# VH-VL binders against ADP-ribosylation factor GTPase-activating protein AGD1 (AGD1), part 16

Target 1, 225 residues: ADP-ribosylation factor GTPase-activating protein AGD1 (AGD1), of Arabidopsis thaliana (Mouse-ear cress) (q9fit8r1to225)
Amino acid sequence: MHFAKLDDSPMFRQQMQSMEESAELLRLRCLRFYKGCRKYTEGLGEGYDADIGFVNALESFGGGHNDPVCVAFGGPVMTKFTIALREIGTYKEVLRSQVEHMLSDRLLQFVNGDVHEVKEARKRFDKATITYDQAREKYLSLRKSTRLDVAATIEEDLHSARTTFEQARFHLVSALSNAESKKRFEFLEAVSGTMDAHLRFFKQGYELLHQMEPFINQVLAYAHQ

## First folded at step 19 (VH-VL)

Design r136 (from r127 with heavy chain D104E)
Fold by ESMFold2, look of step 20:
Structure r136 (fold): chain C 225 residues (1-225), chain A 122 residues (1-122), chain B 112 residues (1-112)
Amino acid sequence: as target 1 above (225 residues)
Amino acid sequence: QVQLVQSGAEVKKPGASVKVSCKASGYKFTDYYMHWVRQAPGQGLEWMGYINPDSGDTNYHQNFKDRVTMTRDTSISTAYMELSRLRSDDTAVYYCARVPWYYESHGWFDPWGQGTTVTVSS
Amino acid sequence: DIVMSQSPSSLSASVGDRVTITCKSSQSVLFSYNNKNYLAWYQQKPGKSPKLLIYWASTRESGVPDRFSGSGSGTDFTLTISSLQPEDFATYYCQQYYNYWTFGQGTKLEIK
């Protein structure tokens, strides 16, 4: 949504308020999405921990020379399987880290950073507006009988209040424009990057197991002698 | 005394241009927005646009945006409104009017100029 | 475009009468940020430029007689002239300055 006019007016201020309300609604949706992302990345982390635990259990199960379990599973066949399972675990941990950095961190920055900046800019704008309105009331009330030194102070305060007001106004516009840009483009990039991370994860897993396929077939053929 | 004094009546042919002046006195010209409003004979008031005399920034009503130009000369505290490609329905009294609220475009009008009659006739 | 509708378009009244002129906007002209109604009333006598009577819907301009009062909020506004005087013969306009500047069509007041 683009500002229709940048000059200060009731319409301009209504557009700012509308953009602030839109940013707050998006913040709530981003919070919900962030919680989903954290739950997902926690699951990937737990999955990695489970992978390592499974590999450790498998290694322990095959432990001990002259152990009938070790002989039955044809160690060093155990070594090939445990190496592959550990590698799959590391691919999962890379995926978890990528989702966290590419999506979860960006969602949190929007919620805690970008929308917070809009709220702080609004507070500064409201304060500057009050000061400016008060200065304009004093200037409107000047009489020819007003002492020259008092009138000069009122005029000086007026010009200073106007400068501060315009700076605060454009700062709020900038904060709103930044938040608007994030919701239109940066989230799309983050979600797309997350999808690419998933694609690479599954490709790596497939390539590992595909290269292992001749060995798997050899072991199956040997086990069926 | 705050005052807006406009240029005299004009008679123009269709297709011509007219430039109306509005000289301000009794206040700091660049502190207040200047608007232009016209009134056809026996009709109501129609807002045409404004100028910020300090910056020169303008805003025109959509009905006039292609034909109107508002300017000012701050050295003589004078605002100008030029309307081009005149038609017979541009016959009206043209007023300048000040917003007496410091540096604010959205306000009431006080004072008004005395008006400039522009007659467009073949 | 905020359309301003005045009622009546014309009226006749006697000296001493109370006159009420109504102005209705097509959308609210109350700006909630500053709690002001962006509405003014003007008096225009024949051959003269408009003269400000009321701004912010109810604030009387300096030098305007107490018999003129403005009221209303949002979309519905009234100008009241108590105890009509001979010099009050004029056309009265309301004007919004909330979003651009539009005027009512005018109310011609004739004193008998």
Scores: ipSAE 0.400, ipTM 0.735, lowest interface PAE 3.2, mean pLDDT 88
Fold by OpenDDE, look of step 20:
Structure r136 (fold): chain C 225 residues (1-225), chain A 122 residues (1-122), chain B 112 residues (1-112)
Amino acid sequence: as target 1 above (225 residues)
Amino acid sequence: QVQLVQSGAEVKKPGASVKVSCKASGYKFTDYYMHWVRQAPGQGLEWMGYINPDSGDTNYHQNFKDRVTMTRDTSISTAYMELSRLRSDDTAVYYCARVPWYYESHGWFDPWGQGTTVTVSS
Amino acid sequence: DIVMSQSPSSLSASVGDRVTITCKSSQSVLFSYNNKNYLAWYQQKPGKSPKLLIYWASTRESGVPDRFSGSGSGTDFTLTISSLQPEDFATYYCQQYYNYWTFGQGTKLEIK
C-alpha cells in the first residue's frame, strides 16, 4: 500500500485527494488512447476483410484447376500464392485480436473498473466522514448532567460511526493503491506486449513470403519467355 | 480528576537506555492516545510520538524512530517511553500528554504529565 | 514539517497591559472541509508542564480566564491578553496539529 499509516489528518486527506486527481487524469488519457486503439483495430479488421476479398477475387480470376487460364498462369503455383495470401490475412486478424485484448480491453478495464472503484469508495468515505463528524460533535456536547443511558448511547454511536469510517477509509486507500500499482506497471506491459505482437506479425509475414520467393521467381521467369 | 503522573528523575550514561512511565487516572485509559514530548533545558517543545493504548499501535517522529519505543500496560493504565543509545543532547524534561482517540493525529494535548527530567552525562 | 514562528521571542510588560503574541505557520493550518484552524496555545510556567489555553485557534479551554483570547486564520495567529495579571508571566507556545505536531519556539513574557 502507498500509505504506511492510516491516521486521519487533513494532510492525509489531501494526499488521498491528490492521488484521486492523478487517477482522474490518467482516466482521461486512457479514454483518449482507447479511442485511438479502437480506430486502429477497426482499420485492421477492414484490412483483413479487404485481404480476403482480394484473395477471393484472385481465385475467381484463375478459375478452377482445369481452367485454361489457371493453367496458363501456372495453376499450382497460383494456388500457393492464394493460400499464402490468405494465411497472411489471418496474421492480421491475430494482430487485431491481440491489440484489442492486450491494450484496448485493459484501458477500458482501468477506466470502468479500477478508477470507478476509487470514485465509489470516495462516495462511501465522504458519507462515513459526515456521519462520524456528527457523532463526534454530539458526543462533545454531552453535559455532566446528561443521563447516563443517553450518554452511553451517544458513545456507542460514536464507536459505530468510527468503525464505519475506518472501513470506508481502508477501502478508499486500497482502491487508490490498486490504481497506482496499475499506473506503474500495467500499461507498460500492455504497450510492450503490443509491440511484440507487431514484431511477430511482420516476422511471420516475411517468413511466409520468403518461402514463396522461389515460386515467384519461377513464374516471373516463365512470363519473360 | 484527570491526572497523568510520571516516574522520577533519571541520570544516565551515554549509550544507556532510559524508560519513563506515565500513569493515567480519572478517565478511561484506552479512550485517549498517549503522546510524548520533550523539552531540552531552555529550549522549546519537541514531539516524539504517540501510542494508541487500545491497539498498541505507535507512530514515532522520524528523528526518534530508531531509538524510541512506546508501550503500555492497560491493566494499570500506564504508558512507557523508552529511549535507547542516549546522548548528551537527550538531556531534557520528558512529558506525556493525552489526545482523544476520535481526533487521532489532529488533536491538542490536555492534560500534560508533570514531566520527567532525564540527564545524560559522562 | 510545518514550521511555527512566534514573535516576539521575549516581551516585557506591566500588570494591566494589553499583550499580543503572534504565531506564523509555514503553511496554512486551515482545513477547508470543516473550516477549522488546527492551532493551539499553551502557557508554561518555570518548572511546570504546559497548560492548554486555546484550541481551534480561538476556542478558550474551560477554566481559562476571559482575558485570554485567540484569533487568526490560515497562517497568521494571535494570542491576546487584554489586561495582564501577575500570574500571567510565563512562556507561551503556539502549536499546530494539522500535520503531526510542531511548536513555536516560545514567547517569554516577563515583568517590566
Scores: ipSAE 0.562, ipTM 0.792, lowest interface PAE 0.9, mean pLDDT 93

## First folded at step 20 (VH-VL)

Design r139 (from r136 with heavy chain D31Y)
Fold by OpenDDE, fold request of step 21:
Formats: structure tokens, sequence, C-alpha cells
Structure r139 (fold): chain C 225 residues (1-225), chain A 122 residues (1-122), chain B 112 residues (1-112)
């Protein structure tokens, strides 16, 4: 939604309100998604720890030793495997970091930054509106018999209030426009980037393990003898 | 008394420009938006645009956006409407009208100028 | 643009008659924020400028006779002249100022 005109019309104000409501709805969605992202990244971290635990266990079993017993159990291949798994673990950490940065942080920024700014701008606008209305009323209450100095003060107040009102209005419009732009593009980029991050994660892992395929086949062949 | 006094009748050729003036009196000129409305012979009223006399900001109807220019001289409390590239269907009475709300663009019109007849003929 | 449709386009009546003119807007001109209808009624006599009669749909302008009244909300509005006087024969226009400014096509009130 774009403002075709910036005139202070009822339609304009209605549009502003609509945009604010939309932003609020998105804020709520972002919060929910953020919670999900946090849980996911925590899980990735825990998964990483578990992976390392597994690697350590495997090394203890045979992958970290070059004695005849370990060799008999496929120690050299296990060692290659543990090395690969550790490397994959690093990929997982990268993925975790990417999700945090590309999604979680952006979601939080939208909620605590962009939408928050809209809300603050609204408050300012509302306050300025009240002040401006009061100033107008005072001006309208002026009588011909009113002292010139009093009238002048009231007029000055009116002008000041108007200026503040217009500034607040513009600020709110800007905040809304900013939030709207992010709504359209920021999240698409974030989500797409996250998807790509996942693809890369699995691709890297696959390629790494694929290099071990001949060794795996060799061990399997031996085991089936 | 609040009053809007417009310039006299104009006769123009197609392709020419016309500039109509509207002098305001009896109120603070810069406090109220000035609008322009035209009325073709025997037809209804058509809003053309408005000017904020304080800032000079304007808003034109899309139908006139490329041909109309609204200006003001605050020193003499006068608003101007210039319409260029005149054609026969621009023949109309042109009115200036004030929105009687302080610094409010959107409102009813009161008062109206007496109107300026612009005739476009070859 | 909000389209304003008046009915009837023309009306013949006699002095003393009750006259009702209707105006319909293609969209609501009621602003929820202030609960006001952004609608005005004007009277125009031949060769003269429009004269404001009613604003905010139902508020009569100062100096306007009490026989003129406006009613309605949202999209449907009416101008009523309770007892037509000789000076009331004119063309009447409704106007919305909710989104830009548009006028009805006018209602010409003629002497029967």
Amino acid sequence: as target 1 above (225 residues)
Amino acid sequence: QVQLVQSGAEVKKPGASVKVSCKASGYKFTYYYMHWVRQAPGQGLEWMGYINPDSGDTNYHQNFKDRVTMTRDTSISTAYMELSRLRSDDTAVYYCARVPWYYESHGWFDPWGQGTTVTVSS
Amino acid sequence: DIVMSQSPSSLSASVGDRVTITCKSSQSVLFSYNNKNYLAWYQQKPGKSPKLLIYWASTRESGVPDRFSGSGSGTDFTLTISSLQPEDFATYYCQQYYNYWTFGQGTKLEIK
C-alpha cells in the first residue's frame, strides 16, 4: 500500500490506520515466528553438541587409535568419518548463525524497531493533534475586544502547534512507509536466504560424505565376507 | 466580512493560457485553503484543485494536473489559477472557494468568489 | 473518485410544498474517527455563485432558513425544504469532501 497523496484527508487517515493495523498483525506473526526460530537455533546448538559427543564416542571406540584392534574394526575409516562429522558440525554451526542473523535478528528488529517506531510516531501524532485542536479552538474564541497581545500569543501558539502537527504527521507517514517496505522485501530476502543456507548445509554435508563413499563401500564389502 | 473577489471575464483563443485571480478579504488569507471549481455552461460543478496559501503547496485534480497552476501572493491575499493549452471545452465559469477551517484542506466551501467567465473560442 | 448521484435531476413544485432531494455517494463519506459525514449542500441561482446551505450532512449554515434541513449518513443523504418559498427555486448540489471533492449533478427546482 502506497500513499498516492499526502494530504491530510479522511481517506488518508483511514489508510494510515489500515497500515498500522497491518503492521500490528505482522508484528504478532513475527513474534511467533521469532520464538520458533529461537527454538530451532537452540536445537541446532544442542544437536551440534550431541554430534560432537557422538564423534568423541566414536573416536574413543576406534576412530582415534591406530592399534591393531582398532584397525580391525575399521579404525582408519572411522577416523575419516569423525573428521567429516566434525566438519559437518561446523556447517551446522554456520547454519545456526545464519538463521539467527538472517531471520531471528531481522524479525526482532522489525518488532522492536520498525513497528515500535510506528507506534511511537502514532503517539506523537495523536498528542500533536490534540494540541493543535486546542490551539485552533482558542483562536476561534478570540473576540474583537481581545487584547492584541493576547491575540498574537494565541496565533503564535496556533502556528507552533500546526508545525508540530505536520512534523508528527510526516514522521508517522515515514515510519509507516518504512515498515511497509520492509514487509514486502525484507522478509522475502530473509526467508529466501535461510532456504539457501539450508540447501548449502545439506549440499556441503553430502559432498563431504560422498567423498567417503568408496571407503564405506570397501568396509561394507569386507564386513559381508 | 469574508469576501472573495475574482478578476473579470476573459476571452481566449485555443492554445492560449488564462490566469484568474481571487482576492480574499475579511480573514487571514494564509490560514485557509483556497480551492478552484469550474462550471461549464449548463453543467455541474467540477473541482480543479487547491492551494495552501501558507506553504504554497498545491493539489490538482488529475484531469488538470498538467495544465493548471495555482499560486498565491500572500502580501495581497490573492490566489491565482492559471490554465494553459486552453480548448473550447474549457469554456466555463471559474470559482475560487475557501475552506472555512483553520489550516484544513478537506472541508466544505464557504464563501465562493463571484466567478470568472472564461470563454475559449476561435 | 467518489461519485455523487442526485435524485431527481429536476423537480417542479409549488410554493408551500415540501421538497426532498436525495444524494447518494458511491462510497461512504462517514469518517469513523470523528463520526462526521463529509457532505455539504449548496444552492445556486442562475448567474450566481453556489451558496452553502448545509455542512456535515445536517448542520445548517448560519443565516440559512430553518426550512432547509439535511439528513442522512454514510452513503444516503437528503435535503429537505419543509415549505418551499419563492426564493428557493434554484439548482441544488450535494458535495462530498471526504476524498477530494466531487459534486452531484445537481437538482433543478422549478416552479410548477
Scores: ipSAE 0.433, ipTM 0.752, lowest interface PAE 1.5, mean pLDDT 92
Fold by OpenDDE, fold request of step 21:
Structure r139 (fold): chain C 225 residues (1-225), chain A 122 residues (1-122), chain B 112 residues (1-112)
Amino acid sequence: as target 1 above (225 residues)
Amino acid sequence: QVQLVQSGAEVKKPGASVKVSCKASGYKFTYYYMHWVRQAPGQGLEWMGYINPDSGDTNYHQNFKDRVTMTRDTSISTAYMELSRLRSDDTAVYYCARVPWYYESHGWFDPWGQGTTVTVSS
Amino acid sequence: DIVMSQSPSSLSASVGDRVTITCKSSQSVLFSYNNKNYLAWYQQKPGKSPKLLIYWASTRESGVPDRFSGSGSGTDFTLTISSLQPEDFATYYCQQYYNYWTFGQGTKLEIK
C-alpha cells in the first residue's frame, strides 16, 4: 500500500509518528515469534540427527549385512526398514528448511530490513528537519539593511534545505508505506506456507509407510508365530 | 513589495472552461507555494489546492480534483488555475494566495491576490 | 477534514465596544512538536480580498493594530477587538492550517 503524496502538515507528521510506533510494536512481536521459530527449527534439526542416529544403529545391527547370523534374525527386513526410516528423516529436514526459509527468514527480514529502513529514514528526516529549521531561522533574522548578496545566499540555503527536507520526508514515507504494506500479506503468507509445509511433511511420511504397511503386517504376523 | 496580481473578470457558459492567472512579484516565485481559494457570492472561503511553482507538483482538494488544473510559468512568475466543465455553482471570486513557508511547514495565506470574478451563466 | 465553527455568525456592535469572536475546531490544531497552534484570523471587507490579522493563534501580522488580539489553544480560539473602530466592520474568518486548509463560516461584524 502506497500512500499518496501527503501534504507536509502537522497531521501528516503525527501520522508518520503513529505509523512508526506501530512498526516498532510489530518489530517486537516479530522478534518474539522469531525466537519461537528458531527453537522449533533447532528441535527439528536435533530430531533429524536423532533419526539418522537410530537408522545407523539399526543398520549396524542388522541392516546391510548378509552373513548367516544376520539373515537368521531378519537382517534383510531391517535393511528395508532402515531405507524407509532414512527417507522419512529427510522429510523432517525439508520441513525444517522450509520453516526457516518461509517464516524465520521473513520475520528477520522485516525486522532488519523493513523496520530498520524506517528507522534510518527517520534519522535522516530528523537531521534534515533540524537543518531546515536552522535555515528558516537564519532567513527570518534577515533585516532590510542586510546586503543583497548575503540575503540571496541565505535564501538559497533555505531553498536547498527545504529540498533536502522534502527528499528525506519522501523516503521516510516510502519506508513506512513499504512496512505497512507487508503487514497485510507477508506474515499471513509465511504462516500459511508453514502450515502447508507441515501438511506435506505428514503426507509424505504417511504415504511411504502406508505403501509398506502390507509388508510390515506380514513381518509382524511371521514374528508372532 | 510582495504582490499577486490576477487576471480580469470572466463570464462563461456552463460546460466551458476558465483559466485565471496570478502574476507574482517582489519575491522568488519558485520558492513559495501558490494556493487557490474561491468564494461564492455571500459564502465563505473554500480552499481549492496549491502548486509548487518549482517542481510543478500540485495538490487539489478532492472536490475539484477532476476539474481543476494548476500550472505555472516560471519565466514570468505566473501561476494559472483552470477550471473545466463549469457549472452555475462555480460562480465565485477566485483568489490566489501565497503561503509563507519560510517560518514553518504549512502556513497561513499572505498575501492574497485581488481576486478574479468568474460568472457562469446560460 | 477539520471543521471550523465560528460564533456568532453575525454580530452587531458599536464603535468603542469590545468584541469577541470565537472559533472552534473539530480537532486540535496544536502541534506537539513545536507547541504552536496552526490557526489564523482574516479580515475581509466587501469587494476586497481577505487580509491576514493573526497567525499562530496569537501573533499579530505586521501592520495590524494592537486592538486585535488572538488567544486560545487546541480547539478553542478567540479573536478580540478591544475597542472597535469604524474600519473594523467586516467579515472575519478563522482558518486552520494544521491539516490542509479549512475556514470557518465567517462572522459578519456590523454596525449597531
Scores: ipSAE 0.364, ipTM 0.737, lowest interface PAE 1.5, mean pLDDT 92
Fold by ESMFold2, fold request of step 21:
Structure r139 (fold): chain C 225 residues (1-225), chain A 122 residues (1-122), chain B 112 residues (1-112)
Amino acid sequence: as target 1 above (225 residues)
Amino acid sequence: QVQLVQSGAEVKKPGASVKVSCKASGYKFTYYYMHWVRQAPGQGLEWMGYINPDSGDTNYHQNFKDRVTMTRDTSISTAYMELSRLRSDDTAVYYCARVPWYYESHGWFDPWGQGTTVTVSS
Amino acid sequence: DIVMSQSPSSLSASVGDRVTITCKSSQSVLFSYNNKNYLAWYQQKPGKSPKLLIYWASTRESGVPDRFSGSGSGTDFTLTISSLQPEDFATYYCQQYYNYWTFGQGTKLEIK
């Protein structure tokens, strides 16, 4: 919702409240999504550990086997495969880091930062509103018989309360505009970036393993002699 | 004691401009928003816009936005409304009116000026 | 814009009568945050500017006689004059200040 006119009014206040309700609904969805993202990145990390274990087993098999025929073919094949699998492991760690940075961290910032800032700004606005309303009532109740020093203090409090109220109001508008911007644009970008990170991960893995295909074909052709 | 005194009646030709003044007395001029409302002969009341006399900020009804200018001179506690490119259907009484709540644009009007009759005739 | 509809458009009554004027808004003018109805009533005599009678739907302005009272909430509002006086014959307008400023079309109160 675009704030083309920022004058305080019942309609302006209702617009702010509507945006706050929308931000809270999105916060709940983001929290669930964040927990899913956290489990996914933890799984990628555990998968990397499993990859290392598999590579270590392959290296031990290819290097320690004492069958002359198996050693003649197993050693070079195992070395080439274990090198490739270690590289794929580094690609997986890059993917895990990218998902965490591009998506998980942004979801957490929205939940703990952006929506929290809206709630803090609302509290400050409500407090400033009460103080300002009280100051306005005191000023409007002044009589000509009121002592000049008392009247001067009431008028100073009035101006101070107005400044604080307007600052709190615009701060709340700023917090709401930030949350709305993330709702429309930033999450779509984050999800799209995460999809691109997956594309690059699989593409790199494919290209690496594809380079081995001629070697495997040569070994197969040799084995059929 | 709180009073709004407007400038005298005006007779204008179509296409001309009119500038109505509204002098405030009996209160702090910059503490209260000033509105302008008009009333065509035999018709109801039509809100035109407001000015914050402290900042000079304005808000105009869309029907007048391209033709109305509201200003003020705080040194003489006077607000002005200028309507340009006058038409016959701009013939009306033009009122200034104050919102009697400190620094509040959204409220009721008290007091009103006595009104300024603007007649636009061919 | 919030449209304000008054009923009746005109009314004839005698001094001493009780008179009721109704005003209906096209949308609620009750602001839930402060629980106030953003509705005012004005009296206008021929050749004169409007005079405030009632604000917040039911609060009488200082110096306005006790015979004037306002009631209603949300979209339906009433101005009541409990015992008409000769000086009460005028046109009456309701006005909302919830979303911009709009006025009812007026109710002309005449001597019967």
Scores: ipSAE 0.520, ipTM 0.771, lowest interface PAE 1.9, mean pLDDT 88
Fold by ESMFold2, fold request of step 21:
Structure r139 (fold): chain C 225 residues (1-225), chain A 122 residues (1-122), chain B 112 residues (1-112)
Amino acid sequence: as target 1 above (225 residues)
Amino acid sequence: QVQLVQSGAEVKKPGASVKVSCKASGYKFTYYYMHWVRQAPGQGLEWMGYINPDSGDTNYHQNFKDRVTMTRDTSISTAYMELSRLRSDDTAVYYCARVPWYYESHGWFDPWGQGTTVTVSS
Amino acid sequence: DIVMSQSPSSLSASVGDRVTITCKSSQSVLFSYNNKNYLAWYQQKPGKSPKLLIYWASTRESGVPDRFSGSGSGTDFTLTISSLQPEDFATYYCQQYYNYWTFGQGTKLEIK
């Protein structure tokens, strides 16, 4: 929702409140998405650990400097397979890191940075509103009997409170507009970047295994003798 | 005593313009928003717009936006409303009115000017 | 914009009577932030400017007699004159200042 008019009014304040409620709902969705992203990246990390365990087991099965099983499998070709499987594991760790940076960190910045700024701006606005209302009340309560120096102070406080109120109001508008802009564009970029990271992960894996195809064929031919 | 004193009655032909003045006294002119409201004969009240006398900023009702201009001269504490391209249905009493709350556009009106009768006839 | 509907459009009453005028808005004029109803009541005598009676729906303006009172909240509002005086025969308008400024169509109070 964008601001059509910037004049302070009950409708304008209701528009601000509506945007704040929208930002809070989005914060909750971002937090849930962040938790899902953390679960996914933890799974990739655990998957990497499992990959290392699998490769270690495969090395141990065919391992031993004089193990007949290693010789039976064509020794150097099996070493190339375990090296390739480790490299695929490192691609998975790179994917995990990219998802964390491109998506998890951006979700946290929205939750902890942008929505926090809206909340701080609201607090400043509410305080400025109370101070301004009190200053207006004091000015309207002035009597002819009020000492001239007291009246001058009340009027000075009135002008100061108005300036602070207007600054806080426009700061809140700015924080809300920034949060609205980020939900339209920044999240699309983050999700798209995550998809691109997956594309590159699978492409790297395919290219590596494609280069291994002659060695795969050698093992298959040996096994069918 | 807070007072708003308006200019005298006007008789205009269709297509002409009218400029109504509203002189404020008894308060700090730039501290309070000034509104304009009209009342056609035998009809209710219709809000036209406001001016912030301090900044000169205005806000006009959509029905008048293309034809109304509100200005002020702070040196003589006077607000003006000019309505152009007059039609016979612009015949009305035109009031200025103050919002009696410091630097607030959204409020009730106190006081009102005495009104300026504008008659548009051929 | 917010439409303000007054009822009745006219009524006749005698000095000393209690009269009640109602005003209904097409949407709420209660602002939850400050818990105030953005509604005012005016009295207008023939050939005269409107005169403020009530603001914030129920707050009487200084110098307005105690017999005038306002009540209601949200969309439904009432102006009550508890003991009608000869000077009270006039037209009464409600006005909202929540979203722009709109007035009720008026209620003309006449002598029976």
Scores: ipSAE 0.524, ipTM 0.787, lowest interface PAE 2.1, mean pLDDT 88

